VHH binders against o75319. Designs and how they scored, part 118

Target 1, 181 residues: o75319
Amino acid sequence: GNHIPERWKDYLPVGQRMPGTRFIAFKVPLQKSFEKKLAPEECFSPLDLFNKIREQNEELGLIIDLTYTQRYYKPEDLPETVPYLKIFTVGHQVPDDETIFKFKHAVNGFLKENKDNDKLIGVHCTHGLNRTGYLICRYLIDVEGVRPDDAIELFNRCRGHCLERQNYIEDLQNGPIRKNW
Short names: E, the ipSAE of ESMFold2; O, the ipSAE of OpenDDE; V2, 0.75 times the mean of E and O plus 0.25 times the DockQ between their complexes.

## First folded at step 8 (VHH)

Design f5 (framework vhh_6fv0_2; at its last look DockQ between E and O 0.11; V2 from the best seeds 0.00; counts 0 for: pae O 8.3 > 2, placed apart)
Fold by OpenDDE, look of step 8:
Structure f5 (fold): chain B 181 residues (1-181), chain A 121 residues (1-121)
Amino acid sequence: as target 1 above (181 residues)
Amino acid sequence: QVQLQESGGGLVQPGGSLRLSCAASGFTFSSYEMYWVRQAPEKGLEWVSSISSSGSTIYYKDSVKGRFTVSRDNAKNTLYLQMNSLKPEDAAQYYCATESGLPDEYSYDVRGQGTQVTVSS
């Protein structure tokens, strides 16, 4: 169905590029069928996503979709020039090692192939906050060696919303490093 | 064992008020986001309100904004829902809930027996 996710309207559609990284987080864009349930100013479609990114003078080079459903939009709704990667990520719990690895692998692959540009890795879950923030921070911590609190603060500031899930925060701050290969 | 026990429901007239409580045990209450959800007759379970572990982040369903107030007392392991200006459409079985780690964000399977709220003239 086209039920609007709970609290979806409460989150900023798109964050800002995280300085020093190629990451940008946003909430899930919704395909046209959802628009009838939204006020015009609440609408956020795949097209709107790209428009907002352009308004920031940025360009998306990859979209990583962490939602555990396919009902929100179709890859066909995206420009063909921007690769789309689905990583089904269970909500509310800390992503497992396989999910973390998949995310890291995708990011590393992108960076390897996109050394000659400054295109962004767009990451989203439903709200573009908890799952999204965890995996981005996990990457920064495990791969880039960023201090956990710094990673969390950076993400929160750039997303315009703070990570909410205590289990995610706790794992980032005190959990083990996950292998990168 | 995780236990949640809702109370405070009852019969009220439209425009009336109720205060629901949820007693939590069997887990570190203060570490978890808590939710109020409700199920009306012939309807599915729907989200009503959320409150972060610290209480700093609160959300409401649009239809209850301005009328309902969620709060928590972590020292007492208790969640509250003050419901004012109740409407007939608010009538439902109300549950306090926490997340179980299910992939579906609409799932609130960790909840108590619920408390019945009836709104009728």
Scores: ipSAE 0.010, ipTM 0.302, lowest interface PAE 8.3, mean pLDDT 90
Fold by ESMFold2, look of step 8:
Structure f5 (fold): chain B 181 residues (1-181), chain A 121 residues (1-121)
Amino acid sequence: as target 1 above (181 residues)
Amino acid sequence: QVQLQESGGGLVQPGGSLRLSCAASGFTFSSYEMYWVRQAPEKGLEWVSSISSSGSTIYYKDSVKGRFTVSRDNAKNTLYLQMNSLKPEDAAQYYCATESGLPDEYSYDVRGQGTQVTVSS
């Protein structure tokens, strides 16, 4: 199905670059087949994503897709020059250690390969909020040593929406530091 | 109403094989992506595999690549998981799930009762 994800319309399409990082978060873009169910002002396609990033004077160098379905858009709908990585992340529960490690590995690999440019890592789940915010904050805390409350505040402000899942917030604030392999 | 029924679990030795089946009814099976997920005791759900509605796009969790094969028969409304070279860490309750079957931020999962896979010598 081409049903619009629940509450997807309630979220800003694209956030702002998080200062001092290479991250930008957004909700899942929807391919053209969804547009029949959307008002023009509600549309947010893969093309719209790249236009909005360009409007911010930024450039994507990697997209990390945290959703578990392929129905929203196809990687073939993205420019061939932008790497795409899918990390299947189950919602409602704190991501497991394997998921966290895979995210960290992808980010660290990107930063190494892109040390001579300023391209961004775009991260999205369905709404670009809870799973996306958790993994970005987990990276900032575990790898960059950012205090949990500072990471959460930065994400919330730049995304334009606050993290909502209390179990994610609790794990970020009081949970264990994870390995940085 | 959507109905999913898993079968084919059982006890197998390490290195052995099992074939799981998922009988689906109450929806147009051929129009939906399908998933295998699993849950070991006292752990969260773990995604295992995804297959598109046509069967043309397939994904696997890294730890099962090369050992597990997902397939579907849209004429029989049935999803399959062939599991070879089974390891103790594969022991879990296995569930099939429909499109949106893994929890999203605001969506509930849709899955069957599950079938138990036990791997022990």
Scores: ipSAE 0.381, ipTM 0.690, lowest interface PAE 3.3, mean pLDDT 89
ESMFold2 (binder alone), look of step 8: mean pLDDT 80; pTM 0.800

Design f6 (framework vhh_6fv0_2; at its last look DockQ between E and O 0.58; V2 from the best seeds 0.00; counts 0 for: pae E 3.6 > 2)
Fold by ESMFold2, look of step 8:
Structure f6 (fold): chain B 181 residues (1-181), chain A 121 residues (1-121)
Amino acid sequence: as target 1 above (181 residues)
Amino acid sequence: QVQLQESGGGLVQPGGSLRLSCAASGFTFSSYEMYWVRQAPEKGLEWVSTISSSGSTIYYKDSVKGRFTVSRDNAKNTLYLQMNSLKPEDAAQYYCATESGLPDEYHMDVRGQGTQVTVSS
């Protein structure tokens, strides 16, 4: 169906670029069919996403969609100039090593191909918070050597909402560096 | 109200095949995406496949692509998973699911008790 995801209205649509990184996080944009169930000021479409990024003087060079569904919007709703990658990620639980590897591989590939520009990697799940924050922080910790608490604080500040899931937070803080890249 | 019932699991040798079914009732099945997920002992839930409401768009986990085939019969309110070339790592409790709107975490809706797939040499 086209029901609005629970609590989706409670989250800021788009965060801020995370300084020193190429990441920006946002909640899932919703295609036109959802707008019947939203007040005009609550709408956040794929077009609205790109307008908000442009208003920050930024440009997306890749969107990583962590959801397991295609019901929210279609890749065809995105500009042809922005690559789209879907990494099916089960919520509620710490992502498995295969999922983490796919995310790291995508980010590393993007950085190599985009070394001569400043375009951003946009990452979202449904709310742009728990799965999104986990994978971004996992990358920063494992690949960039960022201290876990610093990665979490940076994500929380730039997203404008704190990571909520305790099992994700505990895994980031106390889990081993993943060696799946 | 919403009811999902999985069936078709069993014991099979490596390389064998099974066909799982998911009977759905209490909602308009043809309007919803459907999912297969599985859970092995001492592991979390693992996404296996997604199929659109019409059946025209299908996604698979990489490790099962080419071996598993999801399908649906909207006239019978039934979702299927054909599993070929089964491996010991495919052994798990298999669940069908539909869309979820849980307040704090969006995730697949697992409504049945599941059906067990066991692969042993």
Scores: ipSAE 0.348, ipTM 0.665, lowest interface PAE 3.6, mean pLDDT 87
Fold by OpenDDE, look of step 8:
Structure f6 (fold): chain B 181 residues (1-181), chain A 121 residues (1-121)
Amino acid sequence: as target 1 above (181 residues)
Amino acid sequence: QVQLQESGGGLVQPGGSLRLSCAASGFTFSSYEMYWVRQAPEKGLEWVSTISSSGSTIYYKDSVKGRFTVSRDNAKNTLYLQMNSLKPEDAAQYYCATESGLPDEYHMDVRGQGTQVTVSS
């Protein structure tokens, strides 16, 4: 099906690079079949994603997709030069340790392999906000040693929207550090 | 109204097998990707498997690969999960779910009431 996700139109398509990091968050791009249900100005395709990133004078080096489904777009819709990683992440709940680990592992692997460039790690769920924000902040807190409130503030500011779910915020602020290996 | 109804759960011994079913109604089942999720006691909801609308693309959680098989019968509007070599850690409430894109009061995936799987010697 090609139903537009609920509230999808309410969120900015692409955030800004998070200063001091290689992260950028965005909402899920939608393949061409969805355009019939959108006004032209509401459209946000994989191509549009790359164009918007370029407009920011940035380049994507990795896309991490946290959604359950591939109905929104296909990896084939992406340039061959940009690896695509799917991490199935349940919404509305704090991701489990396996999910957190997978995310950290992917990020660390990318950074290790991309020391010679400044390409970005693009992360998205449906809205590119709650799941996306949690995992990015979790990484910054657990791996980079960033203060939880600083990580959250940084993400919110750069995404242009604030984390909405209290359980995510509470876990980031007060929850245990998750294993990095 | 989108409705999902899981069945087939029960009590089995370690190494046993169960076959879960999910009856779908209220939407064009054959047009939607479906997935299984589960929630164990004192744990959060976790993803188990995804199957595309046609059944041509399938994904599994690593811990269930080789043991679980997801399938669907679009003519019967039914999703299946064959679970073999069950382990105690597989014990959970199992739900079928879909991202129908339909309005949801809680902005959650559509899922049924679930079916209980218990694994005990």
Scores: ipSAE 0.300, ipTM 0.673, lowest interface PAE 1.8, mean pLDDT 92
ESMFold2 (binder alone), look of step 8: mean pLDDT 79; pTM 0.793

Design l1 (framework vhh_4orz_3; at its last look DockQ between E and O 0.01; V2 from the best seeds 0.00; counts 0 for: pae E 10.5 > 2, placed apart)
Fold by OpenDDE, look of step 8:
Structure l1 (fold): chain B 181 residues (1-181), chain A 120 residues (1-120)
Amino acid sequence: as target 1 above (181 residues)
Amino acid sequence: EVQLVESGGGLVQAGGSLRLFCAASGFTFSSYAMAWLRQAPGKRREWVALITSGGRTYYADSVKDRFTISRDNAKNTVSLQMNSLKPEDTAIYFCAAREYPYLGTKYDYWGQGTQVTVSS
């Protein structure tokens, strides 16, 4: 189906680069079939994503898709030069250790292969907020040693919206460190 | 030597069922995620289903609620139960393995594939 995700319109389409990192978060872009249900100013396609990134004088080097469906857009909608990684991530619940490890491994692999450039890791779930924010923050906390509150504040500021799910926030602030390898 | 050998493919009428099997050897099966992919004529290879080493399952939207992936670590096998088959399910089906964790569409090991044909 092509029904618009709940509250999808309420969120900024693209955040800002997180200073000191390669991360940028955005809400899920929607393929053309969804446009019939949107006002022109509400539309946010894969093409729009890349245009908005360019407007920020940035370049995407990787897209990590955390949504639990394939209905929103196709990898074929993306430029061939930008690798696409799907990590099916269940909403509303804290990602399990396997999901966290997948995310960390993907990020670390990207960083090793992209030492000579400044391309970004674009991360999104449905709204590009809760699952996205959790995994980015979890990486910053576990791998980069950032204080939980600092990571959360940085993400919120750059995304333009605050993490909403208390279970995510609680786990980031008080939960155990997860393995990095 | 690593081997993945698919079986169970064939011709079936629309609405019918097939069960594919994949027998694995030459690696620590229980530590790997196993997947089914398929390639239809003139189309790109597409991911169909995945089962992690921990037993979590994921499905492409096109096969969700119709296909079921399962594994037997004691026998080093992974299976794909395909119900309510459609003509658009016609493809060569591949068994593939990847080391934990999952890294996109790249797989460590591949089978040779088995043909599935669904007639109208």
Scores: ipSAE 0.011, ipTM 0.291, lowest interface PAE 9.2, mean pLDDT 93
Fold by ESMFold2, look of step 8:
Structure l1 (fold): chain B 181 residues (1-181), chain A 120 residues (1-120)
Amino acid sequence: as target 1 above (181 residues)
Amino acid sequence: EVQLVESGGGLVQAGGSLRLFCAASGFTFSSYAMAWLRQAPGKRREWVALITSGGRTYYADSVKDRFTISRDNAKNTVSLQMNSLKPEDTAIYFCAAREYPYLGTKYDYWGQGTQVTVSS
């Protein structure tokens, strides 16, 4: 169905590039069929995503979609020149090690292939916050050696919203380092 | 010298209400996110509620719909209205400040805490 995701309207559409990284986070764009239930200022389509990125003088080089569904938009709604990768990530629980590894592998692959440009990795789940923030922070902590609190603060500031799920925050702060290979 | 001073704690029966206050001084209060955290005996300190410099509010699941955080930038105060109190709300409550919002337990400035005790 065309039901607007719970609380989706409460979140800023797109964050800012996280300084010192290639990441930008956003909430799931909604294809036009959802717009019947939205005020004009609430709409955030795949086209709107790319316009907002361009307004920041940035360019997406990869979209990582963490949602467990394809109901919100189709990859065909994206410009053909932007690679798209879906990593099915179960919500409300800390992502398992296989999901974390897939995310790390995708980011590392992108960085190798894009070392001669400054394109961004766009990451989203439904709200662009909890699963998105967890995996970005997990990467920064495990691969880049960033302190957990610094990673979380950077994500929160650039996303414009705080990570909300306490089990995610607790795992980032106090949980085990995950394997990188 | 930065200070955060809590008040309003005490003993109440389950189902009752309390309002905590925190008076802040020595920093640019309006630029800081303000939070309440709590620690029960033998347990880890946990985040309870946060209000950003812009006025957005966040709550831990355990207190959602029962607690309300507010701030008054003119008076440099933050408050926590606690309704429908339960024995598990018994803890020392801390006021804390952070330049950037964060729903964890690490903050730049801390108050000394105020005891809240909820009788069964």
Scores: ipSAE 0.006, ipTM 0.325, lowest interface PAE 10.5, mean pLDDT 89
ESMFold2 (binder alone), look of step 8: mean pLDDT 90; pTM 0.910

Design l10 (framework vhh_4orz_3; at its last look DockQ between E and O 0.01; V2 from the best seeds 0.00; counts 0 for: pae O 11.2 > 2, placed apart)
Fold by ESMFold2, look of step 8:
Structure l10 (fold): chain B 181 residues (1-181), chain A 120 residues (1-120)
Amino acid sequence: as target 1 above (181 residues)
Amino acid sequence: EVQLVESGGGLVQAGGSLRLFCAASGFTFSSYAMAWLRQAPGKRREWVALITSGGRTDYADSVKDRFTISRDNAKNTVSLQMNSLKPEDTAIYFCAARDYPYLGTRYDYWGQGTQVTVSS
């Protein structure tokens, strides 16, 4: 429906580009039908997303949507020149190896095809924090060899909010390296 | 044969400046992202700065606003201007290269490193 996601107003709409990466994280944009329950300054639509990215002098080249629903906005609300990929990611549990692999595959494919430009990969779940932070950090750790604590710190600082789910944090810090198939 | 050769390291007083250079050969330099990493005694190697093939730069928080990475595709060089140096910047500095930018320590090509020592 048109219910604002729980605590969605509490999160910054868009983070900062993560230095040394092609990632930027944000909370889910909401289509116009949600705006009846929002003050004008609280609105964050797909168009608002692109305006905020442009304000940072950046450009999106891919959006990875980790939500398990199409309720929030339609892919048709995005510019036709921005590829969109949904990876259904269950919440509250550490993503399984298949989900992690799909995310890594999408990121690696983007990087190979976009090595001659500076476009960003936008990643979001509902709040742009727990699932988003987990998968970005998992990629940095497994594929780029970043230390877990450094990946988490970078994500938290650039998102503007700290990763919250303890099982995600524990898995990133102390769990096994996942294969990069 | 790919080769990355660092130079410009040395001893410098705290608050001083130093400029590191990395000369590259054996690959299409203009297509590669270039990075500087460093390793202090007793610590793991850490990323310091990155410059993409297109010239976009990124920096670790510990050096932001003090260090500047740049590249010269005509000379196949990358450099690191290091200002307002602190004793904590003491490390071996490595030049590294890869086809696309990334944060981390996984690079296709590495230099042998140059020592930077910052005294109190």
Scores: ipSAE 0.158, ipTM 0.597, lowest interface PAE 5.9, mean pLDDT 89
Fold by OpenDDE, look of step 8:
Structure l10 (fold): chain B 181 residues (1-181), chain A 120 residues (1-120)
Amino acid sequence: as target 1 above (181 residues)
Amino acid sequence: EVQLVESGGGLVQAGGSLRLFCAASGFTFSSYAMAWLRQAPGKRREWVALITSGGRTDYADSVKDRFTISRDNAKNTVSLQMNSLKPEDTAIYFCAARDYPYLGTRYDYWGQGTQVTVSS
């Protein structure tokens, strides 16, 4: 159905570009069928996402959807020029190695193909916070060699909300490096 | 040669159950997400259920809590248990496989489909 995700309204729709990266995080946009359950100012559709990105003078080059469902919006709701990648990611649990690898592979592929532009990789889960933050930070730590605390701080600052899940934070800070290939 | 072969379709009364099977060959089954889609007469093909290589599942709202998708990697099969069937579930059901990355809505491999008819 079109049930609004719990606490979805509590989070900023779109974060800021993470300086030094091509990442931007946002909460899941909701298709039109959800609007009847929202105040006008609470609405955040796929169209709204793109408008907000433009307002930041940025452009999306890829959307990575980490939600565990397809009920929120359809890829058809997105411009044809922006690739959509679904990586089913279970909530509340640290993503498994396969999920992490898929994410890294997608990011690396994008960067390889988009060397001539500055388009962003938009990443979202339900709230665009925990799963999203973990995978982005995991990439920065494992691939770019960023210190865990620096990666987390950067993400939190740019998203406008802090990672909430202690298991994610703990894994980022003290967990093993995952394979990059 | 890649093959996806569906079976288990047929005629059933409303409220009844069917179990569809899809036998896969010719590719690394365990690395692919498997899905069921269906196409009713005069309607577009619609996604029904998906199971990732890791066993994560998702369902269309219209079939949620009635249908269950499962896979057996040892046998290279994917199944769809359909309970509480409705006339609206009448369609040709297709088995499809999708490799990573999951860009867009295209599947790499398709079966020929199996007819499911639910009578009132």
Scores: ipSAE 0.009, ipTM 0.222, lowest interface PAE 11.2, mean pLDDT 92
ESMFold2 (binder alone), look of step 8: mean pLDDT 89; pTM 0.897

Design l11 (framework vhh_4orz_3; at its last look DockQ between E and O 0.01; V2 from the best seeds 0.00; counts 0 for: pae E 16.6 > 2, placed apart)
Fold by ESMFold2, look of step 8:
Structure l11 (fold): chain B 181 residues (1-181), chain A 120 residues (1-120)
Amino acid sequence: as target 1 above (181 residues)
Amino acid sequence: EVQLVESGGGLVQAGGSLRLFCAASGFTFSDYAMAWLRQAPGKRREWVALITSGGRTYYADSVKDRFTISRDNAKNTVSLQMNSLKPEDTAIYFCAAREYPYLGTRYDYWGQGTQVTVSS
């Protein structure tokens, strides 16, 4: 049921905006029903997410949810004016080309629609690290032309945690550039 | 490469006015949001005003109704008209550029700054 995801407590709730991009990464927020299993200082709800973003003088304009489940929170827990997009992303394996394409398409659409503001794309998986880091870095490499090592370093620094899964890191560093369209 | 060059700073008495200018080169000026920020001695840099690529303007509460930001895409310049200056406006003023608007202090390109000193 409402089990706290393994090691979820070990990760910073929200990272920092990645300079030169519109991205910010965070771990999955947990709806109120999870709070009985958390100490007060461990809580991180959808509302807490928006408060922490505001504390950084930022605003979310899109949330991309990479989890394969609906149990952590409901889109109805988000402000009605913030677009929400779920891209089902299988964990433990490098995301397939179709998932990568969906992510790129969503980001490019957001950038066009939001060219006259500075709102951020919030991206999360369960921990806001491996799947999140992979897709953000893949976008920066394939679409923005960022060197793999620079993309990874930027993500790690701004998330406050390093990418952990070696297969993701190897694919970013040594794998082929993926199609953008 | 990219260059932002501020001018127009100086010493002025309280209640006076100054106009700052920023000349931009090395990037597609019309695609960028432009901002002015300032940093007083011993204080953190703070955002002052921003003008989007589309011309919409935003101001910090402390300068609203006293400062006016404008841009000239034909000349690749941004200006900041500063009226009714107060001693607390004393700071180094920086011109900055960002691909998308942002009302904080994180920008892609920065000028070297121009000193504004407002005496009692």
Scores: ipSAE 0.000, ipTM 0.112, lowest interface PAE 16.6, mean pLDDT 87
Fold by OpenDDE, look of step 8:
Structure l11 (fold): chain B 181 residues (1-181), chain A 120 residues (1-120)
Amino acid sequence: as target 1 above (181 residues)
Amino acid sequence: EVQLVESGGGLVQAGGSLRLFCAASGFTFSDYAMAWLRQAPGKRREWVALITSGGRTYYADSVKDRFTISRDNAKNTVSLQMNSLKPEDTAIYFCAAREYPYLGTRYDYWGQGTQVTVSS
């Protein structure tokens, strides 16, 4: 179906580049079939995503989709020049080691291939907050050596919303480092 | 040499069932997500179902609740149980492997495909 995700309207559509990183977080864009259920100002399509990124004088180099469904939009709705990666990530629970590893591997691969540009890694789940924030922070902590509280603060500030899930926050702050390769 | 070999395709009446099989070799099967994709006449290849290395399953909306993907790591096989088949399910079905789940049609390894025909 094309029902609007719960609380989806409550979140800013697109965050800001996280300074010192190539990450930008956003909520899931919705394909055209959802528009009939939204006010014009609430609409956020794949096209809108790219427009908003351009308005920030940025460019997407990769989209990592963490949602657990395919009903929101299709990869074909994206420009062919921007690769799309799906990492199915279950909501509300801390991602498993396999998911974390896949995310890290994707990010590292992108960075290796995009050393000569400043394109962004766009990451989203449904709201672009909890799953998205956890995996980005987990990367910063495990791979970049960022202090957990600093990573969380940075993400929250740039996304415009704070991580909400205590289990995610607790794992980031006190959980073990996950393997990077 | 990596090989994926599909079997189980054929002709079936609408409402009927088929079970497809794919035998894999030449790579560490247990480390890869396995998927079924299909290509109908005149249409693009489309993703149908996926099972991760960890055993999580995902389905296209068009086949949800009708198709079931499963894997046997001991035998290096993946299967697709197709129930309540419809004429629109008619296609060449491909077994494919990829290290990471992907909703698109880019996979690391492919089988040759097996024909599934559903008559009205």
Scores: ipSAE 0.013, ipTM 0.279, lowest interface PAE 8.8, mean pLDDT 93
ESMFold2 (binder alone), look of step 8: mean pLDDT 90; pTM 0.912

